# Ledger of designs, part 273: VH-VL binders against q8ixk2r445to577

Target 1, 133 residues: q8ixk2r445to577
Amino acid sequence: FFGMLQNKGLTDYCFDYNPPDENQIVGHQVILYLCHGMGQNQFFEYTSQKEIRYNTHQPEGCIAVEAGMDTLIMHLCEETAPENQKFILQEDGSLFHEQSKKCVQAARKESSDSFVPLLRDCTNSDHQKWFFK
Key: E = the ipSAE of ESMFold2; O = the ipSAE of OpenDDE; V2 = 0.75 times the mean of E and O plus 0.25 times the DockQ between their complexes.

## First folded at step 12 (VH-VL)

Design t1 (framework fv_retifanlimab; at its last fold request DockQ between E and O 0.87; V2 from the best seeds 0.88)
Fold by ESMFold2, fold request of step 18:
Structure t1 (fold): chain C 133 residues (1-133), chain A 121 residues (1-121), chain B 111 residues (1-111)
Amino acid sequence: as target 1 above (133 residues)
Amino acid sequence: QVQLVQSGAEVKKPGASVKVSCKASGYTFTSYWMNWVRQAPGQGLEWIGEIHPSDSETWLDQKFKDRVTITVDKSTSTAYMELSSLRSEDTAVYYCTREGKYYLSYAMDYWGQGTLVTVSS
Amino acid sequence: EIVLTQSPATLSLSPGERATLSCRASQSVSWYDISYMNWFQQKPGQPPKLLIHDASNRATGVPSRFSGSGSGTDFTLTISSLEPEDFAVYFCQQSYSTPYTFGGGTKVEIK
């Protein structure tokens, strides 16, 4: 799949990656932002290795979750996908992180209008359902 | 002036198919989810599924996924729901309903007038 | 799927009285401070009409005598002073998880 990765539960929110330096893509957190498709921040590829790639720039970034963390951050992609970079997009729309056995959920930063994807125990909430558009 | 106008009542035999249309006006058709909901006589409401007209992204109740097809025609601002292999239990009023956009949510804010589908042997 | 249980099934009241309708979900339908419970009114031969979205927000054109409250699993629709046009069936509906589901309804009828 290639395109914007949209959350079912929120009103028009998509995965967004906006590193402070467009040529320094590693180590920053993926966020959720209103879907717009402008520029390159909201385009991701879901690969046969179960990676979510940010590949509109070089080098390609792959979404990862570091051990013991719940935040989605950008790592460099590797030839063979590491386990912490593997996500299963299931038929019910859930986005399952194999290594942690948790699902990606839209989360609200404290009491703000800022949203991020985080790992949480899997539920049936539409906030854990995702689709490419 | 949002308006949803559905096709007329239909009488079908078991095993047949029915296709209900829903013509939208008064808003940007491609910006809002369109839902299908049915109500059997004297009974409650049952969600069938929804489609986003911009890209045809579709979500269905698994109960219906093998028998229902939801589509849109963007050029006429019309949504369609086709239900196949009809049974007498499918006798119901079928509604299209738009989901309006609210703060971090959607809600079914406009409804079509309903289409009665009667399935009888 | 999320089961919504409405009570009472029938509420027999007179014009001017306060109506209190209950809806209980089989699991929480709240995400942070947003509760995904909606309320609809339906009169015979008509489609449902949205009254309340997201537990407590009145839809456009809905009179102020209608109010909603609750979070998590327990929700209430209140009609502060019944008018003749308010005698109808009321449904709750959750939009937290597909498939979306409706309660069985509360019929508000004239005593």
Scores: ipSAE 0.847, ipTM 0.930, lowest interface PAE 0.6, mean pLDDT 94
Fold by OpenDDE, fold request of step 16:
Structure t1 (fold): chain C 133 residues (1-133), chain A 121 residues (1-121), chain B 111 residues (1-111)
Amino acid sequence: as target 1 above (133 residues)
Amino acid sequence: QVQLVQSGAEVKKPGASVKVSCKASGYTFTSYWMNWVRQAPGQGLEWIGEIHPSDSETWLDQKFKDRVTITVDKSTSTAYMELSSLRSEDTAVYYCTREGKYYLSYAMDYWGQGTLVTVSS
Amino acid sequence: EIVLTQSPATLSLSPGERATLSCRASQSVSWYDISYMNWFQQKPGQPPKLLIHDASNRATGVPSRFSGSGSGTDFTLTISSLEPEDFAVYFCQQSYSTPYTFGGGTKVEIK
């Protein structure tokens, strides 16, 4: 699967990553932004290693969850996907993070009109359901 | 003006299949989710599923996952719902309905006139 | 799935009276300040008509006498002063979780 990763519940919002430096793509948080299908900021790939890969740059980035955090941060991809980079896109649309045993939920940032994907306890909310477009 | 025009009433035998059409006009067909909802005689409403015409992304109630197929024809701005292995309890008026966009949500703002499907021996 | 329970099943009222319809969800259908609850009006032989979306927003062309309120699990549709054309069946519907579900309906009939 590849393309825009869109949320079911948060209308017309997609995974978005725009690093400040195109030559240093890791270490920043993945956000949600209106789906526009332009450029490379919203292009992701779900791989056979269960990675969500940002593969429009070299070296390629993979979404990871750091210890004790609930945010999605871009790390470098590795030959063998580390445990903190493994996600399961389930049949019901839920995006499950294996290591934390939590689901990725569209969330609103505090005191802002911005949105981000965060790890939360798994529910039946459409805000935890995702699809590639 | 937005219009959804559905195909005519159907009478089917148990075990048969039915395919209902919904022709959309008055808006950009590929920009809005299309839903299917049914209503048995004298009863409430039951959501069947939805499809996005741009790429045919589809979400179904698991109750219908093995019997329902929702499709679109972008060239004619028409959505279809096919229900197979019909049984008497499938007798209902079937509606197509468009989901309008409201900031961070959708709502079924326009409806077809409905298609009565009768299943009887 | 989320179950919606509407009450009462039937309301018998006269024109000019206030109608209060309730819809209770088996779980919260709110996400921050947005409640994914909608209300529909249906008359015999017609499809449902959208009245309220996101708990409290009137759809286009809906008279001001219709209002929606509530959050979490409890929602209310109010008709401040019933007009003759308001006697119909009203359904609540949640769009918080797929599969979308509807309440059983409340019939507002003339006394």
Scores: ipSAE 0.931, ipTM 0.961, lowest interface PAE 0.4, mean pLDDT 96
ESMFold2, look of step 12: ipSAE 0.835; ipTM 0.928
ESMFold2 (binder alone), look of step 12: mean pLDDT 94; pTM 0.955
OpenDDE, look of step 12: ipSAE 0.918; ipTM 0.957
ESMFold2, look of step 15: ipSAE 0.843; ipTM 0.932
ESMFold2 (binder alone), look of step 15: mean pLDDT 94; pTM 0.957
OpenDDE, look of step 15: ipSAE 0.899; ipTM 0.950
OpenDDE, second read of step 15: ipSAE 0.885; ipTM 0.947
ESMFold2, fold request of step 16: ipSAE 0.837, 0.838, 0.844; ipTM 0.929, 0.929, 0.930
ESMFold2 (binder alone), fold request of step 16: mean pLDDT 94, 94, 94; pTM 0.956, 0.954, 0.955
OpenDDE, fold request of step 16: ipSAE 0.928, 0.924; ipTM 0.960, 0.958
ESMFold2, fold request of step 18: ipSAE 0.847, 0.832; ipTM 0.932, 0.926
ESMFold2 (binder alone), fold request of step 18: mean pLDDT 94, 94, 94; pTM 0.956, 0.955, 0.956
OpenDDE, fold request of step 18: ipSAE 0.924, 0.931, 0.931; ipTM 0.959, 0.961, 0.961

Design t10 (framework fv_retifanlimab; at its last look DockQ between E and O 0.67; V2 from the best seeds 0.71)
Fold by ESMFold2, look of step 12:
Structure t10 (fold): chain C 133 residues (1-133), chain A 121 residues (1-121), chain B 111 residues (1-111)
Amino acid sequence: as target 1 above (133 residues)
Amino acid sequence: QVQLVQSGAEVKKPGASVKVSCKASGYTFTSYWMNWVRQAPGQGLEWIGEIHPSDSETWLDQKFKDRVTITVDKSTSTAYMELSSLRSEDTAVYYCTREGKYYLSYAMDYWGQGTLVTVSS
Amino acid sequence: EIVLTQSPATLSLSPGERATLSCRASQSVSFYDLSYMNWFQQKPGQPPKLLIHDASNRATGVPSRFSGSGSGTDFTLTISSLEPEDFAVYFCQQKYSTPYTFGGGTKVEIK
């Protein structure tokens, strides 16, 4: 799939990647932002290797979760997807991170009204359900 | 003003299918989820599913997955719900309802007038 | 599937009285400070009408005598002083998890 990765529960919120330096896209956190489809910030590709790619830049970025962490961080894509970059988009809309055995949830960024995707124990909440638009 | 106008009442035999229409006006049809909800006589409300008209993204209650099809026609701002293999238990008023956008949520703020579907031999 | 249990099934009251309607969910329907519980009013021969969204927010045009409260699994709709037009059936609905579900209803009727 290619497009905006939208949350089912929150009104019009999508994955968004807006690194402070357009020349260095690695190492920053993926956020959630109101869906708008403008520019390159909200377009991701879900690949047959179960990657979520930010492939509008060279070299291509892939969403990863670093060991022991719950945040989604941009890494460089590799020939064979590393386990920490594999997400299963399930039929019920859940986005399962196989290595950690956790699901991606819309989560409030601490002490703010902003949201980010974080790993959490899997639930049936619509805040853990996602679809490409 | 927002308005949802549904097709008229229908009488069907068991095993047939029914297709109910819902014509929307007074708002941007492609920007809001459209839902279908039914109510059997004297009973509560049952959610069937929803569709986003912009891209036809569809979510269904699994109880209906094999028998229901929800579609839209963007050119006429009309949503449709088709229920096949009808049984007497499908006798109900079928409503379309749009979801308005609220703070971090959606809510069913406008409803069609309802369409009575009667399944009898 | 989240089951919503409304009580009482029937509430027999007179105009001017306070009505308290309860809805209990089989699991929490709260997410941070938001609770995904809505309330609808339905009169005979009419579609449901949204009264309260997200536990406590009155929908546009709903009189201030209607209020909602609660979080987690326990929710309440209160009508502070019943008017003649308030005698109807009231449904709660959760939108925390698909499939979205409704309670069985509380009928508020004239004593």
Scores: ipSAE 0.807, ipTM 0.922, lowest interface PAE 0.8, mean pLDDT 93
Fold by OpenDDE, look of step 12:
Structure t10 (fold): chain C 133 residues (1-133), chain A 121 residues (1-121), chain B 111 residues (1-111)
Amino acid sequence: as target 1 above (133 residues)
Amino acid sequence: QVQLVQSGAEVKKPGASVKVSCKASGYTFTSYWMNWVRQAPGQGLEWIGEIHPSDSETWLDQKFKDRVTITVDKSTSTAYMELSSLRSEDTAVYYCTREGKYYLSYAMDYWGQGTLVTVSS
Amino acid sequence: EIVLTQSPATLSLSPGERATLSCRASQSVSFYDLSYMNWFQQKPGQPPKLLIHDASNRATGVPSRFSGSGSGTDFTLTISSLEPEDFAVYFCQQKYSTPYTFGGGTKVEIK
C-alpha cells in the first residue's frame, strides 16, 4: 500500500512530513494536515516489513516510536525493521504499533489547532482508522 | 433546501438483486457522506454503509460486504445501493441519509423518504 | 460493534409531562470533549429526524424542550414538557466507530 495515509474519523486529514532540511529527513515529528496529494510530504508506503516509509530520495525514512513517547518520529529505515518501526495496518483500518501495543490515533495537538498522529489505547474509534488514498 | 429523493418500492424474489437510487439536491453532493440505513417492519434501524461521492471511498458493515455495492453518479448527484442474493430478512425500508459534519463528528441530518423492498417467494 | 441499549422500551405519559429517555453504550463513545451520540425522532411512515447531535446539541429547528446530556457510556434525552406531536419513537445512534449502530428505540406514547 502506498499514497496518502488518510484518517477515517478526522476526515480529509493525512499523514504529513515536512522536514526543515530535505537533506536531513530524520528526527522530526509526523503531523496531520489536510490531504492535498502534492509533493512528497504526504506520500507514504506500507511495506512487507510492516514499516511506514516516507517515500523520498535516499536515505529512506521510516516512522518510529521512541521509548516512552507517544509521537511518531522519522528515523532512517534499516535492513531489518526494528521493533519500534513495526506497525500493523489491519483490515478494519486500525493502525497498530506492535511494540507499544497501542493504536495510532488522530489527535489534536495540545494548545493548538493542529493535529498529529499519537499512540493511544486501542478503542476502535474511527479516529484510529486509516486508509491509503 | 436539501432534498433526498429515493426510487420507488420494489418487490423481489429470493436470490434476486435490487438497486435503490437516491437523488440529492440543494447542496454540494460531493461534500457530504451518503449513508444507507434500513429498517425492517416494526424493527430498529440498521446501518449498511456509507460512501463519499467525491472519490467513492466506501465503508460497509461487514455483514453486507459480500452482497452490497454502494455507488454514486456525480453527474446526476445520485447515490445507489445494490443488494444481491436477496433474502426474506432483507425486507425493509431502505433510507439514504446525508451525513453532516459537526466539528470532529458527523450526524445524519437529512434523510430520503425511504424505499420499501419486499422479498417474497 | 458498539451496542446501544435504550430504556425504557415504552414510556407512557400525558401531554405536559417530562420524558426522560436513556441510552447506554457497551463502550465509551466519547473523544476529547465530544461524545459521538445522536438522537433521532421517528413517526409512523416517516424517516428518522435528527434531534440531537454530539450528545447535547440541538439540530436546526428542534424545539428547546428537547435536550441531550451525557458522556462516555450513558446518555439521556429529555423532553421537558411533552407536546402532542412529541409522541413518537426515539432512537440513539453512535458515530464513534464503524459499524455505526442504533439503539432499539423508546416509544413515547400517550397515556
Scores: ipSAE 0.646, ipTM 0.888, lowest interface PAE 0.9, mean pLDDT 93
ESMFold2 (binder alone), look of step 12: mean pLDDT 94; pTM 0.954

Design t11 (framework fv_retifanlimab; at its last look DockQ between E and O 0.59; V2 from the best seeds 0.73)
Fold by OpenDDE, look of step 12:
Structure t11 (fold): chain C 133 residues (1-133), chain A 121 residues (1-121), chain B 111 residues (1-111)
Amino acid sequence: as target 1 above (133 residues)
Amino acid sequence: QVQLVQSGAEVKKPGASVKVSCKASGYTFTSYWMNWVRQAPGQGLEWIGEIHPSDSETWLDQKFKDRVTITVDKSTSTAYMELSSLRSEDTAVYYCTREGKYYLSYAMDYWGQGTLVTVSS
Amino acid sequence: EIVLTQSPATLSLSPGERATLSCRASQSVSFYDLSYMNWFQQKPGQPPKLLIHDASNRATGVPSRFSGSGSGTDFTLTISSLEPEDFAVYFCQQRYSTPYTFGGGTKVEIK
């Protein structure tokens, strides 16, 4: 699967990654933004290694969860996907992070009008359901 | 004013298919989800599925995934629900209903008049 | 799926009396400060009519005698003083998770 990764509950919002430096693509947080389909900042791929790859020039970025964190951070993809980069996109749309055993949920940033994907306990909420567009 | 006008009553035999239409007017058809809900005689309400007319994004109850097809015709602002392999237990009034989805608020605020589908041998 | 249980199944009251209808969800249907529960009124031969959305917000044109409350798993629809036209079946519905589900309904009938 590839394209925009859109949330069901938070209608019209998609995964979005826009690093400050296009030559330094790792280390920043993935956010949610209105789906626009323009550029590459909303283009992602779900691979057979259970990675969510950010479509960019080499080296490729893969979404990871750092220890003790609930945010999605861009790391470099590896030949063998590390445990913290493995996600299961289930048939019902839920996006499950294997290592943390939590679901990716569309969430509002505290004291902000912006949104981000966060790891949360799985609740079957439509805000935890995603689909490629 | 918002109106959802559905097709007329249907009588079908088991194993047949039925296609119910829902013509929308009075609002921007492509801006609201269209849901299908049915109600067996004297029973409660059962959600079947929904479709967004702008891109035909569709979500179905898994119970109906193999028998239901929901489609739209944007040119006529009409939504369709086709149910195949009909059974007696599919006898019900089928409703289309509009739903606007927002982060903080949405609901099925307008409904069609309903279409009775009777399945009998 | 989320199961919604409404109680009582039937409520017999007289005009002018207060009606209290309950809807209990098998799991929480709240997200942050929003509860994804709606209430509908249905009369014989008619489609459901939206009364309350998001637990406590009256839909357009709904009289003030109708009110909704609750969060998490427990929700209540209150009719402060029943009017003759209020005798009908009332359904709760959750939009927290697909498949969307409805309660079994509460019939408010005249005593």
Scores: ipSAE 0.741, ipTM 0.908, lowest interface PAE 0.6, mean pLDDT 94
Fold by ESMFold2, look of step 12:
Structure t11 (fold): chain C 133 residues (1-133), chain A 121 residues (1-121), chain B 111 residues (1-111)
Amino acid sequence: as target 1 above (133 residues)
Amino acid sequence: QVQLVQSGAEVKKPGASVKVSCKASGYTFTSYWMNWVRQAPGQGLEWIGEIHPSDSETWLDQKFKDRVTITVDKSTSTAYMELSSLRSEDTAVYYCTREGKYYLSYAMDYWGQGTLVTVSS
Amino acid sequence: EIVLTQSPATLSLSPGERATLSCRASQSVSFYDLSYMNWFQQKPGQPPKLLIHDASNRATGVPSRFSGSGSGTDFTLTISSLEPEDFAVYFCQQRYSTPYTFGGGTKVEIK
């Protein structure tokens, strides 16, 4: 799959990556933003290695969750995908993180009106359902 | 003026298929989810599934997954729902309804007039 | 799948009276301060009409006598003073989780 990764529950919200330093894409958090398709901030690839790649730039970024954390951050992709970079997009739309056994949910960032994807216990909420458009 | 105009009533025998159309006008067809909902005589409403016309992204109730196909024709702003292997329990009024966009949510804000499908031997 | 239970099944009232309709969900349909519960009105031979979206917001053109409230699992539609055109069937509907589901309806009829 390649395109914008959209949340089923929130009106027109997509994965977005806009690092503060355009020349250093590693280590920053993936956010959710209104789907627009402009530029390359909202285009991701779901690979046969179960990676979510930000590959419109070189070097390629892969979404990871570090052990004990719940935030989705950008790492460099590796030839063989590390376990913390493996996600399963299931038939029900859930996005399952294999290593943690948790699902990606749209979540409000602290007390702001901004949203981010976070790992949470898996539920049936549409806020844990995703699709590529 | 948002309008959803559906095809006319159908009478079918068990085992046949039916394809209901829903022509949209008065809004950008490709920007809104289109849903199908049915209502058996004297009964409540039952969601069948939905499609996003921009890319044909489709979500179905598992009860229908093996018998229903939902499609769109963007050039005519028309949605279709086809239900196969009909049985008497499928006798119902079938509605198309679009989901409007609201603050962090969706709601079925416009409905077609309904299409009665009668399945009898 | 989320089951919605409406009560009562029938309200027999006169014009000018207050109607209170209840909808209970088998699990929470709330996400932060949003509740994904909608209300529809349906008259015989007509499609449903959206009245309230997201628990408490009136849809465009809906009179102020209609109001919605509730969160979590318990929701209420109130019609403060019934008009002749308000005698109809009312359905609640959750948009929290596919498959989306409707309540069984409350028929508001003339006493």
Scores: ipSAE 0.804, ipTM 0.923, lowest interface PAE 0.9, mean pLDDT 93
ESMFold2 (binder alone), look of step 12: mean pLDDT 94; pTM 0.957

Design t12 (framework fv_retifanlimab; at its last look DockQ between E and O 0.93; V2 from the best seeds 0.87)
Fold by ESMFold2, look of step 12:
Formats: structure tokens, C-alpha cells, sequence
Structure t12 (fold): chain C 133 residues (1-133), chain A 121 residues (1-121), chain B 111 residues (1-111)
């Protein structure tokens, strides 16, 4: 799938990646932002290797979760997808992180009024359901 | 003014199909989820599913998955729900309803007038 | 599927009385400070009408005698002083998780 990755539960919120340095796209956190489809910040590709790629810039970025963490951060894509970069978008809309066995949920960023995707125990909440638009 | 106008009542035999239409006006049709909800006589409300007209993204109650098709025609701002293999327990008033956008949530703020579908032997 | 249980099934009251309607969810329908619980009024021969969204917010044009409260699994609709036009059936609805579900309704009828 390619496009905006939208949350089912929150009104018009999508994955968004806005690195502070356009030439250093690695190591920053993926956020949620109102879906707008303008520019390059909200377009992601879901690949046959189960990666979520930010490929509007070279080198290509792939979303990862480092061991023991719950935040989604940008890494460089690799020829063979590492386990920490594999997500399964299931039929019920859940976005399952294979290595951690947790689901991606919309969550309020602590000490702010903004939202981010975080890993949480899998539930049936629409805040853990996602679709490409 | 937001308005949802549904097609007229239907009488069907078991095993047939029915297709109900819902014509929307007074708002940007492609910006809001459209839902289908039914109500059997003297009973409560049952959600069937929803569609986003912009891309036809569809979410259905699994109970109806194999028998219901929800579609839209963007050029006429019309949503459709087709229910196949009708049974007597499908006798109900079928409503279309729009989900309005609120802070971090949606709510069904406008409803069609309802379409009575009667399935009798 | 989240089951919503409304009580009582029927509430027999006179105009001017206070009505208290309960809706209990089989699991929490709250997300941070938001609760994904809505209330609808339905009169015979009419579609449902949105009264309360997000547990406590009155929809446009709804009189102030209607109020909603609650969080988590327990929710209440209160009509502070019943008017003749308030005798109807009231449904709660959760939109926390598809499939979206409704309570069985509370019929408010004239004693």
C-alpha cells in the first residue's frame, strides 16, 4: 500500500514525519498530525517485506522500534528488513510489530497536546486501527 | 442544510436482495464517513458498517460481511447498501447516517428518514 | 464487540420529574479524557436524533435540561425536568471500537 497512513479512531490523524534536518532523516520520532496530503511528510509505503517506508528522500527511511522501547523512529532501510522494522497490517486494521508482539496505538505525547504512534498491548480500540488513504 | 434522503420502502421474498440508496446534500459528501444502521420493528439499533466516500474505505460488522455491500457514487453524492440472501429477521428500517467530526472523535449527527424493508414468506 | 446495557428498560414518569438513564459498557470506552459514548433520542416514526456526543457534549439545538456524564464503563443521561416532548426512547452508543454498538434503549413513558 502507498499513501497516508490514517488512524481510525482519531478524527483525521495520519502518520507524519518531519525531521528537523532534511539531510538527516534518521533517528527522529514519527508523529501523528492532521491528514493533509501536502508535501512529503505524510506519504509512506508498506512493502512486501512488511516495512513502513519513508521513501521521498534518499537514502530511504524505514520505521523501527528499538529493543525495549515503544516509540517509532526512523532508521535507514536495509536490503533485508531487520526484525525491528517489520509491521503486519492485519485485516482488522491493527498494525502489529512482530519483534515486540505489540500493536501501534495513537497516544498523546506526554507533556504535550500532540499525538504520536506508540507500541502498546494489542486491544480492539479503534485507536489501534489504521488504513492507507 | 445537511440532508440525507433515502429510497422508498421495499417488500422482498426470502433469498432476494435489496439495495437502498441515500442521497446526501448540504455538505461535502467526500469528507465524512457514511454509516448504515438498521432497526427491527420494536427493537434497538444495529450498526451494519461504514464507508468513506473519498476512497471507498469500508468497515463492516463481521455479522454482515458476506451479505452486505456498501458503495458510493461521488458524482451524485449517493451512498448505497445492498443486502443479499434476505431472511425474515432482516425485516427492519434501514438508516443511512453521517458521522460529523468533533474533537478527536466522530458522532452520527445527521440521519436519513429510513427505508422499511419487509421480508415475508 | 462492546455490549452496552441500558437500565431501566422502561421509565414511567410524569412531566416535571427528573429522569436518570444508565448505560454500562462491557469494557471501557474512554481514551484519555475523552469518552466515546453518544446518546440519541428517538420518537415513533422518526430516525434517531443525536443528543449528546462524547459523553457530555450537547449537540446543536438540544435543550439544556439534557445532560450527560460518566466515563470508563458507566454513563448517565439526565433530563432535569421532563417536558411532554421528552417522552421517547433513548439509546446510548459507543464509537470506541468497530463494530459500533448501541444499547437496547430506555423508553421514557408517561405515568
Amino acid sequence: as target 1 above (133 residues)
Amino acid sequence: QVQLVQSGAEVKKPGASVKVSCKASGYTFTSYWMNWVRQAPGQGLEWIGEIHPSDSETWLDQKFKDRVTITVDKSTSTAYMELSSLRSEDTAVYYCTREGKYYLSYAMDYWGQGTLVTVSS
Amino acid sequence: EIVLTQSPATLSLSPGERATLSCRASQSVSFYDLSYMNWFQQKPGQPPKLLIHDASNRATGVPSRFSGSGSGTDFTLTISSLEPEDFAVYFCQQTYSTPYTFGGGTKVEIK
Scores: ipSAE 0.807, ipTM 0.922, lowest interface PAE 0.9, mean pLDDT 93
Fold by OpenDDE, look of step 12:
Structure t12 (fold): chain C 133 residues (1-133), chain A 121 residues (1-121), chain B 111 residues (1-111)
Amino acid sequence: as target 1 above (133 residues)
Amino acid sequence: QVQLVQSGAEVKKPGASVKVSCKASGYTFTSYWMNWVRQAPGQGLEWIGEIHPSDSETWLDQKFKDRVTITVDKSTSTAYMELSSLRSEDTAVYYCTREGKYYLSYAMDYWGQGTLVTVSS
Amino acid sequence: EIVLTQSPATLSLSPGERATLSCRASQSVSFYDLSYMNWFQQKPGQPPKLLIHDASNRATGVPSRFSGSGSGTDFTLTISSLEPEDFAVYFCQQTYSTPYTFGGGTKVEIK
């Protein structure tokens, strides 16, 4: 699966990544933004290694969850996907993080009108359901 | 103006299949989710599923996952709902409905006139 | 699935009276300050008509006498002064979680 990763619950919001430096793509937080399909900042790939890859330039970036965090941060992809980069896009649309045993949920960023994907306890909310466009 | 025009009433035997059509006009067909909802006589409303015409992304109630197929024909701006292995309890008026966009949410703002499907032996 | 319970099942009133309809969800259907609750009006032989979306927003063309309120699990549709054309069945619906579900309906009938 590849393309825009869109949230079911939030109307027309997609995964979005726009690092300050295109030559240094790791270390920043993945956010949600209106789906526009322009450029590379909304293009993601779900791989057979259960990675969510950001395929803009080499080296490739993979979404990871750092210890004790609930945010999605871009790391470098590895030959063998580390545990904190493994996600399961389930049949019902839920995006499950294997290591934390939590689901990726669209959430409002604190003290702002912006949105971010966060790890939360898995529920039946459409805000935890995703699909590729 | 937005219009959804559905196919005519159907009478089917148990075990048969029915395919209801919904022709959309007055808006960009490929920009809005199309839903199917049914209502048994004198009963409430039951959501069946939805499809996005741009790429046929589909979401179904698990209750219908094995018997319902929702499709679209973009060239004619028509949505279809096919229900197989019909049972008497499938007797209902079936509605197509457009899902309008409202900031962070959706709402079924336009409905077809409904199609009565009667299943009887 | 989220179960919606509407009350009362039947509401008998006269034109000019205030109607208050309740819809209770088995779990919260709110996302921060947004509630994914809609209200529909249905008359015999017709499809449902959208009245309220997002708990409190009137759909296009809906008279001001209709209003929606509530959050979380408890929602209310109010008709401030019933008109003859308002006697119908009213359904609530949640779009917080698929499968989308409807309440059982409240019939507003003439006393």
Scores: ipSAE 0.905, ipTM 0.953, lowest interface PAE 0.5, mean pLDDT 96
ESMFold2 (binder alone), look of step 12: mean pLDDT 94; pTM 0.954

